# Designs tried in a protein design chat: VHH binders against Protein disulfide-isomerase A5 (PDIA5). Part 7

Target 1, 129 residues: Protein disulfide-isomerase A5 (PDIA5), of Homo sapiens (Human) (q14554r378to506)
Amino acid sequence: WMQNPEAPPPPEPTWEEQQTSVLHLVGDNFRETLKKKKHTLVMFYAPWCPHCKKVIPHFTATADAFKDDRKIACAAVDCVKDKNQDLCQQEAVKGYPTFHYYHYGKFAEKYDSDRTELGFTNYIRALRE

## First folded at step 20 (VHH; from r20 with T99V)

Design r30
Fold by ESMFold2, fold request of step 21:
Structure r30 (fold): chain B 129 residues (1-129), chain A 120 residues (1-120)
Amino acid sequence: as target 1 above (129 residues)
Amino acid sequence: EVQLVESGGGLVQPGGSLTLSCAASGSTVSINALAWYRQAPGKKRELVAAIDEEGYTVYKDSVKGRFTISRDNAKNSVYLQMNSLRAEDTAVYYCAAYVVRGEYTYLDSWGQGTLVTVSS
């Protein structure tokens, strides 16, 4: 069905270009932004990484679940961007995706568990308790 | 294992052009992206350009419009066309591969480097 497409679809927006609750950070604003949040879970990623692509919808849904709590942020850093390369080296990111938890901007631990919305949300709820 | 071999470095005058080549061999089916990095004396190694399997490219801001990365998937090769070279482009240039292993993509496959010197 559909004999001829009428027009090519418009290009899809990148994750950063989409309107989501994920806070997309760069090297210049990372430290200052995280200091203002009690709890931040940061996803370090590369845009072509297959495992990153699978996780993005789950991480985005997690950010949406906590969007009304001003003390919590779910943030992302694209480590391939020029402005972010020093940051990703400073944070010792060697593989993608990497998830770090920060408490008032201080690194606390690596999140290395289930990469689903449920896994992320259970983790963040436990931090609030 | 992925092996990367660079070539094409040399001495060139400011405003000149140079093409770097990198051939990948070994476990090349795991390569998701190929990249050029550079390291100048006293500086950290930095990304210059990268290209993935679908042709998505990334460039360092200062080389955009002057450098072009391209990839030949059939030859597992990546090229960096460098135009309008400046003294600040002097560095050892490294070919690198983003490789999928298990649940991660790693950037840990590197060539030995090729020196580019931009000097009168």
Scores: ipSAE 0.589, ipTM 0.774, lowest interface PAE 1.0, mean pLDDT 88
Fold by OpenDDE, fold request of step 21:
Structure r30 (fold): chain B 129 residues (1-129), chain A 120 residues (1-120)
Amino acid sequence: as target 1 above (129 residues)
Amino acid sequence: EVQLVESGGGLVQPGGSLTLSCAASGSTVSINALAWYRQAPGKKRELVAAIDEEGYTVYKDSVKGRFTISRDNAKNSVYLQMNSLRAEDTAVYYCAAYVVRGEYTYLDSWGQGTLVTVSS
């Protein structure tokens, strides 16, 4: 008369596991990858962060919009990963999500504006001009 | 500021189980996520598990299927159920609180840590 509890559903794929145009970077390839791009917008995030979760679809869509431009990249760094903690500290990431713009691998500025696809897209378009 | 106090650490045999608890006090209403970290001897502090206010969880790969993080909002507490413990799980375990401030989530505070020793 007693039923066995159902197994919990399998976990959803992580952002990194999803097929997107976002470059998921780690400490080992962060600098090297950024140097190869004229314009890179990097999202520093924690997977459990509610603000991050809200922005991820917009950031992903932005990355897809510029996927054919070899000079532009949208990248993400999971700061929760142990191997990325030092990187996030070095990049002065204090909160999540943090967006940094890099020009040929050099930090240019923090992006503190509209965290929508339109906002990101407009920002990147302005950088190309 | 949020204050965190861990408890439940101790000596356990391999294959054993242990439950860690962390009680939060202070500005607990601003807590967005609670996490467990650990630091083994000679190693860096690493994230073990985290849980947000909606119950979304993340785990270190090596603890998946063995450890379970949970929250009791009524008690302002977070727990780490550790099963099938291994020698490599030996570490000081810390709880951490992340708080929402404006449009950001920040690491706010750490507990003092509780030692977990897995040894035969």
Scores: ipSAE 0.821, ipTM 0.894, lowest interface PAE 0.4, mean pLDDT 95
Fold by OpenDDE, fold request of step 21:
Structure r30 (fold): chain B 129 residues (1-129), chain A 120 residues (1-120)
Amino acid sequence: as target 1 above (129 residues)
Amino acid sequence: EVQLVESGGGLVQPGGSLTLSCAASGSTVSINALAWYRQAPGKKRELVAAIDEEGYTVYKDSVKGRFTISRDNAKNSVYLQMNSLRAEDTAVYYCAAYVVRGEYTYLDSWGQGTLVTVSS
């Protein structure tokens, strides 16, 4: 077999390393964290996912818009991490990105609509009413 | 659908090196990322490394600095260079393809696997 590997790009800061208002959750704290919030929108993602990359800025902006509301959270789960693989399976994540809405930690519904800041913001506002 | 065929597995001494190869065929234009997984006896299948079409890479912590994943888009192939091999690296290694369908990325297909045995 002939091998001709391509050179990798230089490393970039991960979404978690950017320290946004998004709660980056793992298997160990996922359930406990969600139970403390009345409304949580969770983004399940893989770092290489092109659609995930496109949505991340919108989701991050949404999280920032609600950062001062203690009852609301925007969270993300990196399904590639070893400690999150079982979690993503348990939450029935089949494709990336997947958005789930949780009410006091209980799964309520899948969000499958407008993946923009406006879309997410309108959805969360409707939940508060 | 994407078909994947692994090669390069075998028996190697601790501290040794081995290179795995995976050739993709079929609807290769839809492939977003290629990955290597492994499954040791009695353990769950786990991600070892992944690489997307732009060259972004992800590694399992225990293989960082020892394993290198690379991709040849012209040949629709992915490789795993494994150095400083340890007994705990013993497993069946599987190639996997992630594809874009509509507005989602899915794990699409697996190879048949290739056995890597690290033993004195």
Scores: ipSAE 0.822, ipTM 0.893, lowest interface PAE 0.4, mean pLDDT 94
Fold by OpenDDE, look of step 20:
Structure r30 (fold): chain B 129 residues (1-129), chain A 120 residues (1-120)
Amino acid sequence: as target 1 above (129 residues)
Amino acid sequence: EVQLVESGGGLVQPGGSLTLSCAASGSTVSINALAWYRQAPGKKRELVAAIDEEGYTVYKDSVKGRFTISRDNAKNSVYLQMNSLRAEDTAVYYCAAYVVRGEYTYLDSWGQGTLVTVSS
């Protein structure tokens, strides 16, 4: 009556494992990386967050749109990882997703607007002006 | 607000097993993910495992292969099966609930914690 369990399908690649223009940052390189960019939009997220899942394609597309601009970066921080928990706390992340804009590594403001590719793109374009 | 009550903690020998349970009550309809955290003496609270409503799981590396998190949505409960326990697993284990409010997911609440002591 006992059946051998079927091997589970291979897990889908995580966002971090996907080849995109998004910079996946951790506590060790977060600040150093941000300092090298004039404009960085950072997405703080948790993998299980429904709204995070929804916005990830838009954010990824935005990152790709600006991939050739060396002064601009779109970055992401997985706040669930142990090494990032302190970072997320330090950055005052209370909910997911949270978007922060950094200017040469310095926190400038929270982005709390349109979470679409168009929204992010327009925001970043405005920063360049 | 979600209320969380842990149970199942205790003293166990190295190599032993324990199953922790956490029962959620209150505004459980908004619960997105349930998680287990632990805090050892003198250490920071750390995520051990999490599970969302779709069954997606996350584990701390040091517990992978030993711990299993599961949910019973009908009972609004989350469980942590802990096998092959080690001394370094000694900690107060806390249940946590993540809820969706508006356009955000928040850590909503913690349980009071249950002590797990692994000692020979």
Scores: ipSAE 0.809, ipTM 0.894, lowest interface PAE 0.4, mean pLDDT 94
Fold by ESMFold2, fold request of step 21:
Structure r30 (fold): chain B 129 residues (1-129), chain A 120 residues (1-120)
Amino acid sequence: as target 1 above (129 residues)
Amino acid sequence: EVQLVESGGGLVQPGGSLTLSCAASGSTVSINALAWYRQAPGKKRELVAAIDEEGYTVYKDSVKGRFTISRDNAKNSVYLQMNSLRAEDTAVYYCAAYVVRGEYTYLDSWGQGTLVTVSS
């Protein structure tokens, strides 16, 4: 049960460590992954930003809602990691969160509407039509 | 625009303590979070700690339990209390501001950096 109640609790897992339906991408697999998907919505973020924290559960739920559609991905890039600095510069990310829609790996538009699960899912459903 | 002025760096012994300070000025109403980054020689810049306007904190795993970030909203200042310092903590420490413009948070401003050296 409990051997040492004064021991600090284990650290909470990061968003990437939570093993959700979100594809957590890095600079070396970003392009190859997106090319295989008809529709990818990518969240560029920093994990401590307050706007990012508010949207993470909604984006995660959106990824889960489309987990069985092989042509759709909801992906995330942590722009403060060293290995992602070049990618976020290449994608012209200036603020967090930033949402880009990619069509078969090609940038198509920014998503700048409602940042809820419903907003994201309505957007993605409209793309499928 | 936000300006950041840092102080408090220096030479300390292993196991010692040091407090870094950063004062923000300019468009400070737009500051959503303040952070400390560090860059050791030959390494990339890394986050150490951040604190938002409501007092929520984030720490790099390697400093948890040893470093404490805090803020004084009246002075628009952020502090990093560094305890149990190790040689691996030697770096230039930078204050940074996350600034809200509309529905985005930008990492806009960096301080000049203050050197912390942990050596016997």
Scores: ipSAE 0.334, ipTM 0.630, lowest interface PAE 1.6, mean pLDDT 86
Fold by ESMFold2, fold request of step 21:
Structure r30 (fold): chain B 129 residues (1-129), chain A 120 residues (1-120)
Amino acid sequence: as target 1 above (129 residues)
Amino acid sequence: EVQLVESGGGLVQPGGSLTLSCAASGSTVSINALAWYRQAPGKKRELVAAIDEEGYTVYKDSVKGRFTISRDNAKNSVYLQMNSLRAEDTAVYYCAAYVVRGEYTYLDSWGQGTLVTVSS
């Protein structure tokens, strides 16, 4: 019986390591970045959260749909990173995922509707009107 | 509800090693991830390491390469192997659980803490 184990495959890249249109923010650049955008939808998440994992493809597709509009950002904050823990407390994030809409960096409302690409894109289109 | 019980803390010299253990009981099927946090005097509680049910791990930058988190799903237990300990690692270490409830994951349960002191 011949056994020739292969080298293990490389780890899959994290969402932050992937090249997408999502702005991955940290505590140090969150306020400055949001002030420059008329509309920002922010996803606060933990990487192991099952509901977060299901939403990530939808949120990523939403960011791509608006990539050419410089006034709009779809941003993400990993709340379990050291540099982000104070930010997530300041923004009163209690559970994952949490979605906040900001207007020129000012908190406007929590997004509690459908966690699908269509739900996100319809919401953002309504904001542009 | 989830109950967490830590053990393994103590006094150790710089460069030394300790293993922390945490046993989970109660509603353990809802646990999405287990974690070690620590709190040093005058500092906020901070994440040291976490491991989810599939084995994905996260580490605080300053402990990468020195600490290893592992999980025994059959025993509902999590371990923190701490090597090359430094004075700045002195803290109360807390076991914590991330629990799925409805449409959210919460940091829901904490152990009582176990003191680790690193001093010459």
Scores: ipSAE 0.576, ipTM 0.765, lowest interface PAE 1.0, mean pLDDT 89

